VH-VL binders against SHC-transforming protein 3 (SHC3). Designs and how they scored, part 15

Target 1, 186 residues: SHC-transforming protein 3 (SHC3), of Homo sapiens (Human) (q92529r149to334)
Amino acid sequence: LGPGVTYVVKYLGCIEVLRSMRSLDFSTRTQITREAISRVCEAVPGAKGAFKKRKPPSKMLSSILGKSNLQFAGMSISLTISTASLNLRTPDSKQIIANHHMRSISFASGGDPDTTDYVAYVAKDPVNRRACHILECCDGLAQDVIGSIGQAFELRFKQYLQCPTKIPALHDRMQSLDEPWTEEEG
Below, E stands for the ipSAE of ESMFold2; O stands for the ipSAE of OpenDDE; V2 stands for 0.75 times the mean of E and O plus 0.25 times the DockQ between their complexes.

## First folded at step 11 (VH-VL; framework fv_reozalimab_arm2)

Design z4 (from y1 with heavy chain S103D; at its last look DockQ between E and O 0.57; V2 from the best seeds 0.63)
Fold by ESMFold2, look of step 11:
Structure z4 (fold): chain C 186 residues (1-186), chain A 128 residues (1-128), chain B 110 residues (1-110)
Amino acid sequence: as target 1 above (186 residues)
Amino acid sequence: QVQLVQSGAEVKKPGSSVKVSCKASGYTFTRYAISWVRQAPGQGLEWMGGINPSSGTANYAQKFQGRVTITADKSTSTAYMELSSLRSEDTAVYYCAREYTGDIYNPSYETDYWFDYWGQGTTVTVSS
Amino acid sequence: QSVLTQPPSASGTPGQRVTISCSGSSSNIGSKTVNWYQQLPGTAPKLLIYSNNQRPKGVPDRFSGSKSGTSASLAISGLQSEDEADYYCAAWDDSLSGWVFGGGIKLTVL
């Protein structure tokens, strides 16, 4: 993954995640992103495709998701994926919608059989805290997007394994008060 | 509707080669990896390798390295697997399958991949 | 020699619950999700369980999956005659940069 890969996708919004992904098992992380997609799609007029739950979400899932933020909902955006970050910008004005360093991104979802046009990811930033961000990626583009994100995650993880002393000591990390870019530990 | 349609059965002699095709339809071919999996009579599934059709990058199981060539033709939405230096042990049903990338947990790189669609299989018989 | 280890066979009677196991390592099941594939006699494999415990549309809820450490399990409740098939666990393996399958379990419904 060189200087980055850029996709044009539709930003649907984000929804606060009230628990650290580190504290949850993999299946729960998956279900959170499915529920996040469902709630944001319900709230955004004209979202492509229908993702509906006929049954209310489980009690546990309802307690993990907080308030949605639809400030940029429905916009076509430029998503740039690099080994360093996911960067979301408006195509024309280059306004930054979000910039998430790879260490601040804990989870990404390419969906499942019912949500193949969506990519979701959970990240921390100063504006949204921990939130699940929802992208609509039509015509199978979601698989390109999740593949690029996965490549970036893999490269970061392999660098971590090769240079364990380069990662700041846990004590140093915890002394960085209110740092939104602290790596999510698994 | 997603379909993977494979070429017909083949009978080959030891030492020859076979090339099996897998034509994809119902989706954008370049956005999904294709794997090849074989199954000898009465035995289990064995992954041979796969290809990313957009980049043309192929990856092979160590057992088949040097004997298998996996390619993709974007213009016809067709993947190919060619196995050379055939032996009697290569008698099997050969499947193509589409890979789906699901979810990925970043800190420990826990990943979620699966085969969501399979071809019907191609029987290759190697006999002297 | 399968990278993932499964017992070769299992059996049960209609209505019974059966559990099918799969054992791997830190480079596969320990760090990747497990999938299960059902292969009915004379047919291609079909996705049964993805993401450790998720069912595709059309798979009955009597099929369930779980994972603990480097091992995985498939449970079938309310066993039916049409469940007679071969069942394979599968995962991506980081050290091999490729897919690994269990040897398969032939499930017989008595």
Scores: ipSAE 0.435, ipTM 0.723, lowest interface PAE 1.7, mean pLDDT 83
Fold by OpenDDE, look of step 11:
Structure z4 (fold): chain C 186 residues (1-186), chain A 128 residues (1-128), chain B 110 residues (1-110)
Amino acid sequence: as target 1 above (186 residues)
Amino acid sequence: QVQLVQSGAEVKKPGSSVKVSCKASGYTFTRYAISWVRQAPGQGLEWMGGINPSSGTANYAQKFQGRVTITADKSTSTAYMELSSLRSEDTAVYYCAREYTGDIYNPSYETDYWFDYWGQGTTVTVSS
Amino acid sequence: QSVLTQPPSASGTPGQRVTISCSGSSSNIGSKTVNWYQQLPGTAPKLLIYSNNQRPKGVPDRFSGSKSGTSASLAISGLQSEDEADYYCAAWDDSLSGWVFGGGIKLTVL
């Protein structure tokens, strides 16, 4: 990915995820992110058209998804995807909406057949804690975005495999995502 | 509407090559991977390989490695599958299918993909 | 031989519930999502279930998918004559770095 790939997308906000994605099976993870997309899109004005009323979310999903943060909702942003981070900025690059280190990102979603214009990802940050961030990506751009995220994940995974001495057991890899980002004050 | 339209039926001799085309429409061609899946008469589905049209990167099933070439032409929104050294066992219906990327898990790189649209199929008959 | 294992055939009468099984391993179904495809006679496969249990638009709710461990199941409730088809499970396989399919099940509606 080099310096990263930048996309122009619409930020719709985020919703708190109350459980670690590590503690969940893959099917549950996908359900959570898809539900998050649905909830945030329903909450943001103008995003209404895409979501036919899906069956009421399961009680389980409702217990995992917390409050929405709709700050910056509806804003066009520059999304930069690299092996290091997902960086969300205003178009003028004057304001950083979010900078999520790749280590803090546990899951990414390209949506489903009903939400093809959306990308979601779960990240930890000091402001939102653990939250699912929702991006509107029109005209099939969502597939490019999720593809780029996937590529970043893959590259990191490969790098990890090449350094066998540092291969924390899958368990240790999962724990590193739960460690609070101590800003190394360099 | 998304459509994948494949080329017509082919009759080939053993040892020859066949190239099947899959023209995509109704979406941005470069944004979705295309896979090729074949089905021999009365048999199941067999994945052959796939391509990312944007990058041109293709991956292949081990069984077909070295004998199959998958390409994509962005200008025509067309994917191609070429199979060489044809044998009678290669007699099948060949399908192209659009791959949708769903979810990805970090750091294990678990992925969720599916084929959401299929071509109508191309019958390839290999007969002496 | 298909990497994923399915019974070759199943049958049911109209209105019955039929369950179709798909067995894999830790490298595919155990760690990946399962998709189901319906193939009507003489037609291309159609996506029936994705992500283990999700239905695309237009697929009736009488179709349901489930996954447990290294196995997946497709359930068809209220079986109808139009459900007579071949059904394939599919998953990504990490060990093969590619897609794998079940052998397919021919479902007959009696």
Scores: ipSAE 0.862, ipTM 0.916, lowest interface PAE 0.4, mean pLDDT 92
ESMFold2 (binder alone), look of step 11: mean pLDDT 89; pTM 0.916

Design z5 (from y1 with heavy chain S108A; at its last look DockQ between E and O 0.59; V2 from the best seeds 0.60)
Fold by OpenDDE, look of step 11:
Structure z5 (fold): chain C 186 residues (1-186), chain A 128 residues (1-128), chain B 110 residues (1-110)
Amino acid sequence: as target 1 above (186 residues)
Amino acid sequence: QVQLVQSGAEVKKPGSSVKVSCKASGYTFTRYAISWVRQAPGQGLEWMGGINPSSGTANYAQKFQGRVTITADKSTSTAYMELSSLRSEDTAVYYCAREYTGSIYNPAYETDYWFDYWGQGTTVTVSS
Amino acid sequence: QSVLTQPPSASGTPGQRVTISCSGSSSNIGSKTVNWYQQLPGTAPKLLIYSNNQRPKGVPDRFSGSKSGTSASLAISGLQSEDEADYYCAAWDDSLSGWVFGGGIKLTVL
């Protein structure tokens, strides 16, 4: 990814995730993210919501998803994806909406056949705690965005594997997502 | 509408090569990986390999490594699968399929993909 | 031999519930999502279930998927004549760094 790749997308806000992704199976993670997309799209006016007749959310999903933060909802943003972070900025780059270090990002979804124009990712930050952030990516751009995120994940994973002395067990790797990022003062 | 249209049926001799094309339409070709899957008569589905058209990076099943080449032409939105050193056992219907990227889990790099669209298939017959 | 294991055949009468199994290992079904494909005679496979239990648009709700451990299952309720087809499970395999399919099951509607 080098210096990173930048996309213009619409930020729709985020919804709190009350449970650690590491404590959930993959299917549940996916369901949470998809449900988050649905809820946020319903809450944001003008969002091309897949108003498909949603099956009532499972009690489980409702217990995991908290309150929505719709600050900056509907705003066109510049999304920069790198191995270091996902950076969300206003188009004029004057305001940072969010800067999520890659270590703080636990899960990403390119949506499903009903939500193909959306990307969601779960990240930890001081403002939103653990939250699922929803991006509207039109015209198939969502696949590029999720692909870039995936590439970033892959590269980091490979880097991790190349440092055999620091290969934490999968469990340890998952725990690292919950540890506060001490900025290594380089 | 998304469509994958494959080239026509092929009849080949043992030892020869076959190149099957898959023309994509109805979407941005570079945004989705394309896989090739074959099916011998009366048999199941077998994954051969795939390509990211954007990067040109291909991966292959071990069974076909060194014998299959998967390429993509961005200008024509067409993916290709070339299989060399053909044998009678290579007689099959060959499918191209578009891969959809669902979810990714970090840091374990667990992924969720599926084939959402398929070509109509290309019959390749290898006979003496 | 297919990496994922499916019974070769199943049958049912109209209106019945049929369950198709798919067994794998920790390197595929145990750690990855499972997809199901329907293949009608003489046609290309069609996505039936994705992400273990999700249905694409147009797939009836009588089709359902589930996953537990290293096994997955496709259930068809209210079996109809049009359901006569081959069904394949699929998953990514980390050990093989590629897609694996079940051997396929031929479902006959009696």
Scores: ipSAE 0.784, ipTM 0.899, lowest interface PAE 0.5, mean pLDDT 91
Fold by ESMFold2, look of step 11:
Structure z5 (fold): chain C 186 residues (1-186), chain A 128 residues (1-128), chain B 110 residues (1-110)
Amino acid sequence: as target 1 above (186 residues)
Amino acid sequence: QVQLVQSGAEVKKPGSSVKVSCKASGYTFTRYAISWVRQAPGQGLEWMGGINPSSGTANYAQKFQGRVTITADKSTSTAYMELSSLRSEDTAVYYCAREYTGSIYNPAYETDYWFDYWGQGTTVTVSS
Amino acid sequence: QSVLTQPPSASGTPGQRVTISCSGSSSNIGSKTVNWYQQLPGTAPKLLIYSNNQRPKGVPDRFSGSKSGTSASLAISGLQSEDEADYYCAAWDDSLSGWVFGGGIKLTVL
């Protein structure tokens, strides 16, 4: 993937995710992103689509999603996917809307068969905390986008297997020196 | 509407080869992987292999390694499966199926795929 | 010898509930999602359940899926004569680097 692959997609917004993807099974992660798509689409004017007649979500699923952020809702953006990050920029000025390093992205979903034009991903950043970001990828582009995200995840995973983290032994030594003293006159 | 249309039935002699086509329509061919699955008479489904049409990368089930070749032609939106050195046990219905990418968990690289559309099947009969 | 194990057949009468099982291992069902396919006589398989328990559009809500550990099940409530078919579970297998299917369950509606 070199400098990355760039797509023009519509950003619909994000919704806070109140639990870590690590703490959830795979089916629940997928259901959360699909519920996030539904809620953000309901909140965005002109995105009423096929989400009006869905089944109610479970109590647990409903409790995992928080507030929506629609600051950039409906904006066409440039999405660049690389092994380093997902970059969201305005097409004209290249202003950064969001930059999510791969280590901060836990999950991506292309949606279900009812909503094939969407891609959602869960990432952490200082502004939105953990949030699910929703992209509308018209004309069947969603499978290209999720495919490229998947390739970036795979390539980074393979790099991790070859070059593990360099946790220094001095860090462990420093932490052991901070051990509190137990033998003291009372 | 998404459609996968396969080539017609074939009758082959042992030791020969067969090449089955799968023409895709109603979607952008390069955006979805294609798998080949066969079903012998009275038996279940058996995955043979698949291909990513964008990259041309194919992978094969170990049982068929060395006898099967899966290719894709982007210009005609057509996938192909060629099975060589045919035996009577290769008599089966051969299906192509489109893979849908659902979800991907990054830290452990866990993926969720399924076959959302299938071709009508191609009957291959191997007899002397 | 299917990598995923299903009983070879099952039967029920209209209106009854039938549960169809699928057993795998840690290299497939234990770590990957399960899909279910319905195959009516003389036709190609059709997606019935994806991602363990999700129904595509057009699949009635009397079909439901579940997964626990290395096992999965498909439940059919309110059995109808049109449900007479073969049912296959499927999953990706990391050890084989490929798709694996159950041997199929022939469901007869009496």
Scores: ipSAE 0.419, ipTM 0.733, lowest interface PAE 1.9, mean pLDDT 83
ESMFold2 (binder alone), look of step 11: mean pLDDT 90; pTM 0.916

## First folded at step 12 (VH-VL; framework fv_reozalimab_arm2)

Design q1 (from z1 with heavy chain E110Y; at its last look DockQ between E and O 0.40; V2 from the best seeds 0.00; counts 0 for: pae E 2.6 > 2)
Fold by OpenDDE, look of step 12:
Structure q1 (fold): chain C 186 residues (1-186), chain A 128 residues (1-128), chain B 110 residues (1-110)
Amino acid sequence: as target 1 above (186 residues)
Amino acid sequence: QVQLVQSGAEVKKPGSSVKVSCKASGYTFTRYAISWVRQAPGQGLEWMGRINPSSGTANYAQKFQGRVTITADKSTSTAYMELSSLRSEDTAVYYCAREYTGSIYNPSYYTDYWFDYWGQGTTVTVSS
Amino acid sequence: QSVLTQPPSASGTPGQRVTISCSGSSSNIGSKTVNWYQQLPGTAPKLLIYSNNQRPKGVPDRFSGSKSGTSASLAISGLQSEDEADYYCAAWDDSLSGYVFGGGIKLTVL
């Protein structure tokens, strides 16, 4: 990715995630992010997909998803994706909305068939704690965005394997330890 | 519109090699992995391997390890599959397919993906 | 032999509900998501279901997927003549470090 790739997308806000992604199976992680997309879209005026009758949320999902933070909701932003971070800025690049270091990002997903223009990712930051951030990516851009995030994840993973400090547990065997994912900068 | 267009049918002798091409269009080529899947006559689908066009990293099914080479040319948005030491059992329709990434778990790089677009297939016949 | 197991054939009459099964193990279906592909005669496979139960755009709601344990199922409600095809389940397999398919089911509409 080099210096990173930049997309123009709409930020819709975030929703708190009360449980570590490491403590959940992959299917549950996906469901959480998709539910987050749906909830935020319903909460943000003008968001696409808000009008479809949703099935009642699972009790489980409701217990994992907390309050929404809709600060900066509806803003067009510049999203820069690199191996280092996801950087969210205003178009004039004067204001940083969020800078999530890659080590703080645990999960990313696209939307469901009704929310195909959305990308969600789970990150830790001092403001939102652990939260799922929702991006509206129009005109098929969502696939490019998730692809770029995937590439960033892959590259970091490869780097990690070259300098293994800890053997990454297979996701299905990862113990529910809410340990911070810290890159030991050697 | 996303399209994968494959090269034409091939007739090969045993022991020879075949190289099939898959030209991608309608999307950013480097953002999606390409998989190769074959299907022998009257048989099921068999995954052969994949490539990340961005990194050039390929992964192969164990069955084809050492005999298959998957490459990608970014400049032409084309993926290639070369199969060597051909046998009669390699007679099949070969498909390229684009991998769509649905979800990714970062720490272990587990990815949920599926094949959302397919090439039209390339028939390879191996006969004496 | 395919890593994922499917019956070789199934049949139904128009309007009927048909269920196609796919059995795997803990290294694939048990821990991974399942995708389904439809292949019409003489054509390339087409994505039918992804991530266990999600439908791509253009796929009718009469198609549904489910997963439980190490098994997955594709249900087709209101069977139509155009549904006559081969159906494949697929998943990533950790033990093989590769993508695996079921053997495929030939569905005949009587």
Scores: ipSAE 0.649, ipTM 0.853, lowest interface PAE 0.6, mean pLDDT 90
Fold by ESMFold2, look of step 12:
Structure q1 (fold): chain C 186 residues (1-186), chain A 128 residues (1-128), chain B 110 residues (1-110)
Amino acid sequence: as target 1 above (186 residues)
Amino acid sequence: QVQLVQSGAEVKKPGSSVKVSCKASGYTFTRYAISWVRQAPGQGLEWMGRINPSSGTANYAQKFQGRVTITADKSTSTAYMELSSLRSEDTAVYYCAREYTGSIYNPSYYTDYWFDYWGQGTTVTVSS
Amino acid sequence: QSVLTQPPSASGTPGQRVTISCSGSSSNIGSKTVNWYQQLPGTAPKLLIYSNNQRPKGVPDRFSGSKSGTSASLAISGLQSEDEADYYCAAWDDSLSGYVFGGGIKLTVL
């Protein structure tokens, strides 16, 4: 698990999230991901989608979701999940689409019955605001992806609980595990 | 199409061990964790532990620490639960169940999951 | 002793609405989602409600879940004879570092 796990998934885009996910209850967070997936699926050319009968979004959801960013939309990407970060690269690895440190990820979901092929996660970028990123992970791959994210969260959290600074070798290993994946191809 | 098929009933003596198998089909085995849940006669459900088949990482309920070992064989898509030092109160039906992962919440690091498919159960009877 | 407390039994007549409860604490229901499982006599448990109030495909909409504070409820409207079963609430518990089930409630349809 140390060097991370890499998946090839389809990136659908992201939508700005205008409020902190920590201020929202579980039901509202689920509705945000459903709406974000719906909006991005409608906007991506040739995306299958399954939201043709969706109702208009509530005023609450409209106030929480902002502008979409469809740069790289519909592209297969390399997603690397480690205890330090989620790293998204173009298929030829020439460009980093995003690199989100695990502590900057407030929420991830891959389990909604209507969206079983999707993983959505909310992350805050140091430069950009908070956004919900949508990944299409067909044929049960979404559960593999969300499971790997969950394991990365759990390992990082448990290690911090044990003895964060009293074991120099452990502290050095935690720093190594925290290193972001920011490889550039130039 | 998802199916979990468990090994047959077992009769065991106190102090021995039992190993129950759970063969998965209809999905990619390594993509879902497997939990084990038991039910003593006329009683409720009791969670024993779980395994992530891809990493081999297992977690156990405190009550069973030291007596239970949960493993997975990726090549056969089969999970196993072994319970040692059997006692008469271990007489129960043992179920395997597939975990479906929903949402993950930070900073609490809480992963929301539930058991969407269950095996048929394996009756283990411990008697002298 | 289960950390999730359910009444031992409940009953109703066909067509009635029945509500069954599940009481927990801040280490489980108060900070975690609640799932519900139905167990018909002689069968394995079946997922009935997940993530507090969500129904999996194939579960009738007369089953509904909710939670408030450290308690959760399962409501069954239009009660039918086939609803006679044991019902378990379940949640993760931080204090036990484990998944916990309620003691179960036997629902009898008179």
Scores: ipSAE 0.430, ipTM 0.772, lowest interface PAE 2.6, mean pLDDT 82
ESMFold2 (binder alone), look of step 12: mean pLDDT 91; pTM 0.938

Design q2 (from z1 with heavy chain T111Y; at its last look DockQ between E and O 0.47; V2 from the best seeds 0.60)
Fold by OpenDDE, look of step 12:
Structure q2 (fold): chain C 186 residues (1-186), chain A 128 residues (1-128), chain B 110 residues (1-110)
Amino acid sequence: as target 1 above (186 residues)
Amino acid sequence: QVQLVQSGAEVKKPGSSVKVSCKASGYTFTRYAISWVRQAPGQGLEWMGRINPSSGTANYAQKFQGRVTITADKSTSTAYMELSSLRSEDTAVYYCAREYTGSIYNPSYEYDYWFDYWGQGTTVTVSS
Amino acid sequence: QSVLTQPPSASGTPGQRVTISCSGSSSNIGSKTVNWYQQLPGTAPKLLIYSNNQRPKGVPDRFSGSKSGTSASLAISGLQSEDEADYYCAAWDDSLSGYVFGGGIKLTVL
């Protein structure tokens, strides 16, 4: 990915995720992100996914998804995807909306058939704690975005495998994602 | 429009090798993995392996390990599947398919994907 | 033998509801999403259902998928003559580190 790939997308906000992705199976993770997309789209005015009568969310999903943060919702942003991070900025690059280190990102998902233009990812940050961030990616861009995220994940994974340091057991890797964001006092 | 166009039918002798091509168009070739799936006459679908065109990393089904080689040429947006030491049992239609990634779990690089586009298939006949 | 198990054949009359089953294990269907493919005679497979119950664009709503435990099901409501095809379930298998298919089911419309 080199310096990274940049896309122009719409940020729709995020929703708190009250449970670690590590503690969930893959199917549940997918369901959580898709539900998050649906909830945020319903909450944001003008989002296309709001009109279809949704089946009531399962009790389980409702217990995992918390409050929405719709700060910056509807804003066009520059999304830069690299092996280091997902960087969300205003188009003029003057304001950073979010900079999620790749190590803090646990899961990414595309939308369902009704939400094909959406990408969601789960990240930890000091502001939102653990949250699922929702991106509207128009004109088929969603597939490109998720592809780029996947590539970034893959590259990081490969780098990790090549690093002679004690490959912490997959179990230990998963634990590191639950470690509180220690602000490196630079 | 996304298209996968495969090379033509092949007739091979036992012990020989076959190389099938799959030319992709209508999308960014490096952003999607390509899988190869075969189907013997009157039989079901069998996954053979996959390649990430961006990294060049290929994964193979255990059954074909050591006998199949999957490659990708970024410059021509073409994936290849080479099968060596051909046997009569290798007579089949071979398909390339594009993998769409739905969800990805970062720590383990585990992901959900499906085949959203398929090539038209390449018939390979192995006969003495 | 296919890692995922499907009945070899099913049949129905036009307008009926038909259900096709797919059984797996904890290493595939139990932990992963299930996809379904339709294959018309003499053609390449086509994606019918993805992620257990999602329909691609262009697939009619009379097709539906479900998953429970280590089993998945494809339901076809309002069966039509054009639905006569082979249907395959598929999933990633962790134990095999590969994609696996069911044996396929031939659906006949009587």
Scores: ipSAE 0.615, ipTM 0.846, lowest interface PAE 0.6, mean pLDDT 90
Fold by ESMFold2, look of step 12:
Structure q2 (fold): chain C 186 residues (1-186), chain A 128 residues (1-128), chain B 110 residues (1-110)
Amino acid sequence: as target 1 above (186 residues)
Amino acid sequence: QVQLVQSGAEVKKPGSSVKVSCKASGYTFTRYAISWVRQAPGQGLEWMGRINPSSGTANYAQKFQGRVTITADKSTSTAYMELSSLRSEDTAVYYCAREYTGSIYNPSYEYDYWFDYWGQGTTVTVSS
Amino acid sequence: QSVLTQPPSASGTPGQRVTISCSGSSSNIGSKTVNWYQQLPGTAPKLLIYSNNQRPKGVPDRFSGSKSGTSASLAISGLQSEDEADYYCAAWDDSLSGYVFGGGIKLTVL
């Protein structure tokens, strides 16, 4: 993964997650992110991906999600994925919308087979606390995005298995060297 | 239109190897991992392993570790499964399947996926 | 012996409702999403249900899935002759570090 990969995606917003992902089983984590996508898409004018989910959520799922934050909603953004972080910037790259270090990201979920347009991830930051951030991708791009996130998670986990007590310190030292890049053809 | 086209049927002797190909089309090959699943005559489905074509990283079911090698060629959008030291119990239909990645949990690197498109299957018969 | 347990067979008549079960453990169904695959005679498997209860585009709404605890269920309403097939539940298993399928259930439409 190295310096990272950059995608242009649409940021739909985020919604607070009131429970730690660690406290939930895997299928519940997935259901929460699907519900988060549905709620944020309903709140953003012109979003098309929520028409499939029209039944009320369970009381349990509804109680886990808090208030949404639609700042930057609908904006095309640059998303850079590296082993160090997920970095979200405005199109001119001069304003950071969010920068989530990999240690602060607990869960990522791709879209379903009926649509491949969404990626959601759960991260902590000072502004939104623990929140599920929703990205709308063009056709086929969502699986590239979730695949890149998965590779970053995998690399960190493999390093953890090799030396668990030393992995955070090594990662901290290398994080400043692992910056976002795009590949240029000339 | 997503399509996975596998190589033709093979007849092999015990102790030999077989290499099955799976050519993908209708999508960006590197965006999805490919799994291999087999089905012996009259039996159920058995997952063998997978490959991420982007990284070249493969993972194998414990039962097949040491005998199976799964590879991918990005330039031809083709995945391969090679099974060595063939035995009569390896007689089966071998399928490739595209993984749709559902969700990934970071702290322990757990993930789910499902197989949204399948190849037509390749019959491998091991007989003496 | 399959990690996910399914009855070996089931049957129904056209128009009836059939429920197909799948039993697992905390290392798979109890903590992971469940998928279902349909395999028509002589053909490759096809994704039928993903993420416990979601239907892919093109799968009729008479197919539905559910999950409770370590068990999952596939319901087929308005049974049709083309539904005669083998049905597999599937999930990731943490203990095996691998994807697992149920033993499969042969559904006969009488």
Scores: ipSAE 0.676, ipTM 0.783, lowest interface PAE 0.7, mean pLDDT 84
ESMFold2 (binder alone), look of step 12: mean pLDDT 91; pTM 0.937

